# VH-VL binders against IMP cyclohydrolase (purO): the designs that were tried, part 1

Every score and structure here is a prediction.

Target 1, 198 residues: IMP cyclohydrolase (purO), of Methanopyrus kandleri (q8tz52)
Amino acid sequence: MYVGRFLLAGKLEDGTPIAVYGVCSRSFSDRRIEVREGAAFVVPEDPSYITENPYVTYTCARIVDEFLVLTNGAQTDPIADKLESGVPPREALVSVTFAMDYEHDEYNTPRISLITDGETFWLGRVAPEEVYFRVMKPKDGEGYLLSVYGEYAEVPSKPNMTLDREDPLECDPVPSFEHYVCSVIARHDGGRWSLEAR
Below, numbering starts at 1 at the first letter of every chain, in headers, positions and changes, except where a header shows other numbers; antibody chains are not in Kabat numbers.
ipSAE, averaged over its two directions, is called F for ESMFold2-Fast, E for ESMFold2 and O for OpenDDE. V2 adds 0.75 times the mean of E and O to 0.25 times the DockQ between the complexes of E and O.
[cut] marks letters that were taken out.
Atom coordinates printed by the task and the answers are left out, and those that the model quotes come from them; centres of patches stay.

## First folded at step 1 (VH-VL; from fl2P4 with heavy chain D99H L100K Y101G Y102D Y103F D104Y S105E S106T G107S Y108W L109F Y111P)

Design fl2P11
Fold by ESMFold2, look of step 2:
Structure fl2P11 (fold): chain C 198 residues (1-198), chain A 122 residues (1-122), chain B 108 residues (1-108)
Amino acid sequence: as target 1 above (198 residues)
Amino acid sequence: QVQLVQSGSELKKPGASVKISCKASGYTFTKYAMNWVRQAPGQGLESMGWINTYTGKPTYAQGFTGRFVFSMDTSVSTAYLQISSLKAEDTAIYYCARHKGDFYETSWFDPWGQGTLVTVSS
Amino acid sequence: EIVLTQSPATLSLSPGERATLSCRASQSVSSYLAWYQQKPGQAPRLLIYDASNRATGIPARFSGSGSGTDFTLTISSLEPEDFAVYYCQQYSNWPPYTFGQGTKLEIK
């Protein structure tokens, strides 16, 4: 299945909170995710091609105290800035994602955004046809998958996957995603968030 | 008003080089890959490969990994095809074509440049 | 490599008739298939993308159908300007994409 960019939120069976931002792309596979000091960036595979164009290079993850922010675009930093200023997660997620709207590119690409403190997950999608935000508190083993395109292109009202593997990228349906390029996995272990590029 | 305008036709001797330009207008050049397509006289369309316009990294189809070089200049929204050590069988019309779609998607080609005829003869 | 085989190679018809052009892929391309028209001395023009979606400005007499390996372009009532060469193209993976060899639609 082709989903484009996706967010995964939930808890492993052992109760470990996790979140994933992943990139699937049929066109521009020459990218990777780089982790630096509590943040992750989508960048060109060759760093000499980095540009300020938010279509090309952007922050996809930021840790702000107990909060993790994951998004598919330029909204990551403003959301994190709101959190740093003391704005509650619900307001930070909704106000920024809604105000920036879907990307008014040729395809009107939806924005997908996630904030979590490891127990509560705030998830949202802003698209031409739908603006939807939801809060969830996953139980052990529950996953919530949200994508830009395809079968999962709606904010789920219930868990829509099971996190039955230690590696969330090995949990169905993720192995069936076409044109996988890269991802960042966030785990809440030892009382803090850690980021791993894949 | 998305447009691709190619440089004019070329008449070359075997062993020479040619550099074809494809100037884009009406859209953000770095959001869409640029493809090159060859059409020999009276023949069908043959994909040569593409250049990733945000990284500048080319990808070549089988059979085009030697004498063919894709490049670009983002400051003037222009893609280039260079063919070195020209052979008679390089005689063809060369098209540039925009990869239509989000930079994360495979896609069809729209628009196409008008084509550049390269003739290689004695 | 995915090979696209178009049939027939040449189709001779009169204005007002219905044309049916076939494109067959050597393996599934899902719905990632486009159709182009090329008139003599001109660049190809996009007709159909994603198997069945008509491009902007393309007349309603053009339609596409199919998925997987078998695809069809239909022109419901031929106009004089429709006599051209038609190519299918698959884009099921990263470039380079492949084209069919073409179907020439000519006046009988």
Scores: ipSAE 0.000, ipTM 0.529, lowest interface PAE 12.4, mean pLDDT 87
Fold by OpenDDE, look of step 2:
Structure fl2P11 (fold): chain C 198 residues (1-198), chain A 122 residues (1-122), chain B 108 residues (1-108)
Amino acid sequence: as target 1 above (198 residues)
Amino acid sequence: QVQLVQSGSELKKPGASVKISCKASGYTFTKYAMNWVRQAPGQGLESMGWINTYTGKPTYAQGFTGRFVFSMDTSVSTAYLQISSLKAEDTAIYYCARHKGDFYETSWFDPWGQGTLVTVSS
Amino acid sequence: EIVLTQSPATLSLSPGERATLSCRASQSVSSYLAWYQQKPGQAPRLLIYDASNRATGIPARFSGSGSGTDFTLTISSLEPEDFAVYYCQQYSNWPPYTFGQGTKLEIK
């Protein structure tokens, strides 16, 4: 299954809150994720190609205090900025993602956004045909997967995967994603988030 | 209207070089990769590779390394194919074709240039 | 490398008839398959993308079907202008993407 970009949110079986942003690409696989200063960036594999083009280089993760922000595009920083300014997560997520709308490229690519404090997860999707935002509180072992394309291209109303592995990237159906490129894994521990580029 | 316009036919001798241009219009040139396709006389379509029009990085298909160079000039929204050390077997129509997917995704070709005939003859 | 095999090599039909063109992949390409039409002296033109989506401006008589390894381009009722060479292309694999060898649709 090709999913393009995906967000994964939930808790491992041991109760560890996790969130993942992943990149799959059929055309431009020479990308990686770089983590620095409480943020993660999708960048060209060749650093000489780093650019301002939001499809090539963009912030996909931001840590703001107890919050983690993951998105598939330019909405990451604005959402994080609102959080930083004290805007409630639900409002930050909805207002920015909605206002920025789906990407008006030739494919009208949906925007997918996630905020979480480790207990509550706010997940949203803005597409041409649908706007949907949901709050969930995953139980241990429950995962919520949202992708740009494919079977998971809808905000789930219930857990749609089981986080039965220590590595969330090993949990079905992630291993079956076609044209996998890279991911960032966020783990919550002791009230703080850590980012790992994969 | 999105369109690709290629340079005119070329007649070259073996060992010479040729540079074909493909001018894009009607869309943001740097947002979509440009593909090159070769079609020998009476033969099918053969993918040569593509160039990332934002980064300038070329990717060459097997058999099209060395003598084939993809380049671009963003200021005029033009992609170029240069073939050096031309051989008789390089005689073909060369097409530029836009990668329909932008740098986000999707990979069919649309639109196509009108093609450029390169004839290599002594 | 994924190899696309088109059949038949040549298809001879009359206007008004139904044309069925096949494209088989050496391995699954999911739905990442396009069909192109090429008339003599012209560049290829996109007909179908993602196996079954008709490109803008393409008449309804053209349809694509299939998934995985077997794909079909159907022209429900041939028009005189439909006689051309048709190519399939897969874009499941990494670029560059491969083409079938083509099917020539000629007038009987």
Scores: ipSAE 0.021, ipTM 0.647, lowest interface PAE 4.5, mean pLDDT 91

## First folded at step 6 (VH-VL; from d0 with heavy chain D107E)

Design d25
Fold by OpenDDE, look of step 9:
Structure d25 (fold): chain C 198 residues (1-198), chain A 122 residues (1-122), chain B 108 residues (1-108)
Amino acid sequence: as target 1 above (198 residues)
Amino acid sequence: QVQLVQSGSELKKPGASVKISCKASGYTFTKYAMNWVRQAPGQGLESMGWINTYTGKPTYAQGFTGRFVFSMDTSVSTAYLQISSLKAEDTAIYYCARYKGDFYETEWFDPWGQGTLVTVSS
Amino acid sequence: EIVLTQSPATLSLSPGERATLSCRASQSVRSYLAWYQQKPGQAPRLLIYDASNRATGIPARFSGSGSGTDFTLTISSLEPEDFAVYYCQQYSNWPPYTFGQGTKLEIK
């Protein structure tokens, strides 16, 4: 089933911390992710679509010192700003995501957020029927997949993915990314995060 | 209540132009794309394309390029379909229909305008 | 392009009878299928979405089933107001979406 947007977080078998934000779209495939200056942006492929509409163009990733922030919308920058101000990641994640709440559209689109320093991962989802935040410390090869909709919509209490490949998207079980459009992959190396658009 | 109200029936001669309006109410106009559907007499539904109601960018289905123009006016929550160089074959009922979906996705059509009959006759 | 084929083209039944309408896709559309009802002189109205979910205000006698390539709209007991043309639509592909050619449900 359609998942909309997803977060994948964990460690590869070699211990490399990774995090992925992915975009699936049944309606508009003309999305890409642009990486620039320690951040990633979901943008239209057609420049004519670039507007202030936060659902068309938005920050999906920000690196703040040792932290990586990934989210599915407008909460990315506020979370990152809190981190920059010295707010602890747990507080930054929960306070912003919870306060902004789910989108009050016809489907009440949930917000999913992730912060990680490469060792600890803070993950959260806010939906009308459930609010969930958790802290995890994945072991080598363990991954957590969370999506806005579909079979991964529940925040996992334990790792639900095995990351046994160099490509974090090649995890087990193979995720069902219907209408996959694009993603950004974050890798932690030498105490620094790097972003790769795919 | 979400509602789409279209302009009235049109009678035109070949070669003329027509502009149909579709006024939206009951929801934020710019959050959902607007579709246009053509239905020739006694025929089925044919998707013409849609307009991004935030950016104003139109997307036309195959066969509906050139003489067909989608536009909008956000100040009055109205989408427009203009057909130029009208032909007899353009005689049909034209519907506007909102894409159903969330902020990221559009899926089925709901609701529909009541339709606008355009008759092209010499 | 995904092509939807509806059958039969025309279905003649009496009030109180069960109606079964078919929609077949040229390739799998998973559960991304909607049904619309169009009464004479009216605009189409959404009946079913995601193959089996009734839209708001749709009577329980309407039901949708199927997945992949074969879908069915069932009206358990026809009411006089149910005689209309029914269209299926898939939204598995990218817009603009296409419709089936329609099934006319007429009174016998």
Scores: ipSAE 0.292, ipTM 0.740, lowest interface PAE 1.2, mean pLDDT 91
Fold by ESMFold2, look of step 9:
Structure d25 (fold): chain C 198 residues (1-198), chain A 122 residues (1-122), chain B 108 residues (1-108)
Amino acid sequence: as target 1 above (198 residues)
Amino acid sequence: QVQLVQSGSELKKPGASVKISCKASGYTFTKYAMNWVRQAPGQGLESMGWINTYTGKPTYAQGFTGRFVFSMDTSVSTAYLQISSLKAEDTAIYYCARYKGDFYETEWFDPWGQGTLVTVSS
Amino acid sequence: EIVLTQSPATLSLSPGERATLSCRASQSVRSYLAWYQQKPGQAPRLLIYDASNRATGIPARFSGSGSGTDFTLTISSLEPEDFAVYYCQQYSNWPPYTFGQGTKLEIK
């Protein structure tokens, strides 16, 4: 199935909070995620392509104190800025994602956004057909998958995947995603978020 | 609703310059790259390159790095192609065309401008 | 660089006949291939994207197929307005994206 970009939120079976932002792309398969201190960026794999087409470069993850922000676009930094200013997660997620709205391109690309402190997860999607935000507290082994396109293109009301592998990218249905390119995996170990690029 | 309108045809002498405009409407100009495509009389389509409409940075295809300049004015949602030191071989129809897709995926061209005929003759 | 080679260079057919146009890529473009129609004196028009999807407003007689390196545009029953030049284009890598050299579909 083609899902485009996706967010995965939940807890591994051992209770470790985890979040994933993943990129599936038909056109831009030559890209990677670059992790820097407290942030992650989608960039072209070859640096010469970065200078040639900057449309594919953006912040996809940012850590703000105990919070992790993951999104599919330009809303990452404004959400993180609101958290830095002391705005509560619910308000930061909703106000920024809603104000920026979906992309008014031919596909009307939805914005998908996640904030989490490792215990509580705030997940949202703003699309032409719906605006939906949900707070969740996953149990051990529960996963919530949200994508831009396809079968998972609605904020789930209940867990829609099981995190039964230590590597969340190996949990169904992720291995079946078409045109997978790269991802960032965030783990909440000992009260801190860490980022790993794939 | 989405439209590209180009400036009218030009008749020029060798050595002159020409500047073709391509005005966009019905969409956010800075979200999509603008391409330029050349078609000499009786010939196929030849990609000249594009301009990143967010940054203003041009990228030129092989063979178009010298006399051809892409520019833009975001305040009027308009891209420009300037050709200097015109030669007879520059006689062609020049099209602007938008990449159809979002910021994260470049795709096919849609829409196309109507084309601007540039004729270079003594 | 990915080279697209179209064949035949010219097709001469009558209205009502079936047209089959080919586009071959020098390396895999997976499904990232579009087809355009250019009528005399007009700009190109998008017909097919992602190898097989008809663009909005394109008649059902146009269909696309193929993946990888070998692609086909089929017009099931030619109408008078279908006599034009057809181009394929790939968009599987970084710009600039390349065009095939065209197939001219002529009446007769």
Scores: ipSAE 0.000, ipTM 0.480, lowest interface PAE 12.2, mean pLDDT 86

## First folded at step 12 (VH-VL; from f6 with heavy chain Y104W, light chain R30K)

Design g6
Fold by ESMFold2, look of step 14:
Structure g6 (fold): chain C 198 residues (1-198), chain A 122 residues (1-122), chain B 108 residues (1-108)
Amino acid sequence: as target 1 above (198 residues)
Amino acid sequence: QVQLVQSGSELKKPGASVKISCKASGYTFTKYYMNWVRQAPGQGLESMGWINTYTGKPTYAQGFTGRFVFSMDTSVSTAYLQISSLKAEDTAIYYCARYKGNFWETEWFDPWGQGTLVTVSS
Amino acid sequence: EIVLTQSPATLSLSPGERATLSCRASQSVKSYLAWYQQKPGQAPRLLIYDASNRATGIPARFSGSGSGTDFTLTISSLEPEDFAVYYCQQYSNWPPYTFGQGTKLEIK
């Protein structure tokens, strides 16, 4: 199935909070995710065309104290900045994404966004025909999948996948996603978020 | 108006080089990949490859990894195709064509340049 | 690599007749298929996208159908300006997007 870019949020069976931002793209596979301390970036795959200071397409993940922000676009940094200023997660998510709206590109691409402290997850999707935000507290093994396109292109009202594998990319339905390019996986271990690029 | 305007027809001898330009207007040049398409006389359409207009990285389709060079000048929103050591078999119409869509989802070609006829003859 | 095979190579018909052009893919392209018309001395013109959707400004006599590996372009009643070469193109996998070899539609 083709879903475009997607967010996965929840807890592994052992209770470990986890979140994923994944990129599927029908256009080109010439992108990767680069992790830097406390953040992740979607960047060009081939750095030989970039100076020693490589260009950033956008920030897709940012850690702010106990919070993780994970999105499909330019809204990552403004949301994180609001959290740094002490704005509560619900307000940070809603105010930023409402102001930025969906992408005004040729396909009016929806924005998908996640904030989590490991126990509470705030999900949002802003699209041309629909705006929806939801707060959830996953139980062990529960997953919430939200995508730009396809069957999962709505904020789920209840768990819609089971995180029954230690690698969340191996949990159904993720292996069935077409044109997978790259992802970042966030894990909450020992009270800290860590980021791993795939 | 989204447009691609190519340089004019070329008549060349074998062994020479040619550089075809493709000027884009009406959109942000660096936000869309640019493809080059060859059509030999009486034959079909053949994608030669593309250039990433954000990074300048060319990618060549199988069979076009040699005498063909894609380049660009973003300051004038122009893509270039250079063919060196021209052979008679290089006689064709060469089109530039923009990938329709956005950075994340591309589809067919829209728009196309008007085509540049390159004739290689002794 | 996905190969598109068009048939017939040449289709000879008269104005007012119905034309049916075939495009077969070597593996599934789902609905990611476009049809183009090309007249001599002109760039290709998009007719159909996503297998069955008419592009803006394309007359209703043009229609596309099919999915997976088998696709057709139908022209319900030929007009004199419809005699041209027609190409299919897939965009299912990552670039390069491949073309069929073309079907020439000519006046009988």
Scores: ipSAE 0.276, ipTM 0.697, lowest interface PAE 4.1, mean pLDDT 90
Fold by OpenDDE, look of step 14:
Structure g6 (fold): chain C 198 residues (1-198), chain A 122 residues (1-122), chain B 108 residues (1-108)
Amino acid sequence: as target 1 above (198 residues)
Amino acid sequence: QVQLVQSGSELKKPGASVKISCKASGYTFTKYYMNWVRQAPGQGLESMGWINTYTGKPTYAQGFTGRFVFSMDTSVSTAYLQISSLKAEDTAIYYCARYKGNFWETEWFDPWGQGTLVTVSS
Amino acid sequence: EIVLTQSPATLSLSPGERATLSCRASQSVKSYLAWYQQKPGQAPRLLIYDASNRATGIPARFSGSGSGTDFTLTISSLEPEDFAVYYCQQYSNWPPYTFGQGTKLEIK
């Protein structure tokens, strides 16, 4: 299954809050995620590589105090900025993602966004045909998978996967994703988020 | 030291072509994009676009497509700007400027070439 | 496209005076803002990068401040060689990297 980009949010069986942003690409496999200073960035493997837009790179993760922000595009920073300014996560997520709308590229790529404090998860997706936002409080072992394309291209109303592995990337159906490129895994520990590029 | 040295002033007739060179030294040419900036007489700075000095792919800003061509020769660490079908309004100083950047490694323009004056006159 | 508006268009001051130049962005550019100085007949020279960092060799009298949409270049005490045109430029993560229209600092 090809999903494009995906968000995974939930809690491991041991109760550890986790969130993942993953990149699959049929055309651009030379991407990686770099983690720096409480943020993660999708960048080309070779910094010198330029497509039509040399800046088709973006912040995919930002830590803001107790909050983690994950998105598939330019909405990451604006959402994080709102959080920094004291805007509630629900409002920050909805207002920015909705206002920015789906990406008006040649594919009309949907925007998917996530905010979490480790207990509450706010997910949203804006596509040409649908806008949806939900609030979830996953239990141990429950995961919420949201993707740009494919079977999971809907904001789930209930957990749609089980986080039964220590590594969230090993949990079904993630290993079956086609054209997998890279991911960032966020883990909540000791009241703080940590980011790992994979 | 890092520096960009451009070719000398040009005087051309309308309809002619000009090719400006920008030779880089003091750094690895292919690790920094090369930007071109136009400055008409008495006017401000206008970004024309850039060339990826690693891949050779040019990107042109709006208004600088068609008659403007960015190229390079990595063997001599030189970037080129060619303007064809010159018009009077092309009269300006053209600068090359070094830039390195992606999302994370975004940088400003530094250094700049000394500029090349192109005068288009009948 | 992000538009940078500089003000004032022209600033007339005397040596020794304090100069304050403004650059306003149509949307946030965070701290991705540079200031350049251009003297007549010369290429632009980098003064400030990342909103507040002085480039190598730039005198301490030059300082930059601001973030988001409002930026300021300050020259604490003008020297005769400081009279020139100053440009701001944004280089946020999205092209194009645009320039302000410039502020001309001239001798009163």
Scores: ipSAE 0.007, ipTM 0.546, lowest interface PAE 10.7, mean pLDDT 90

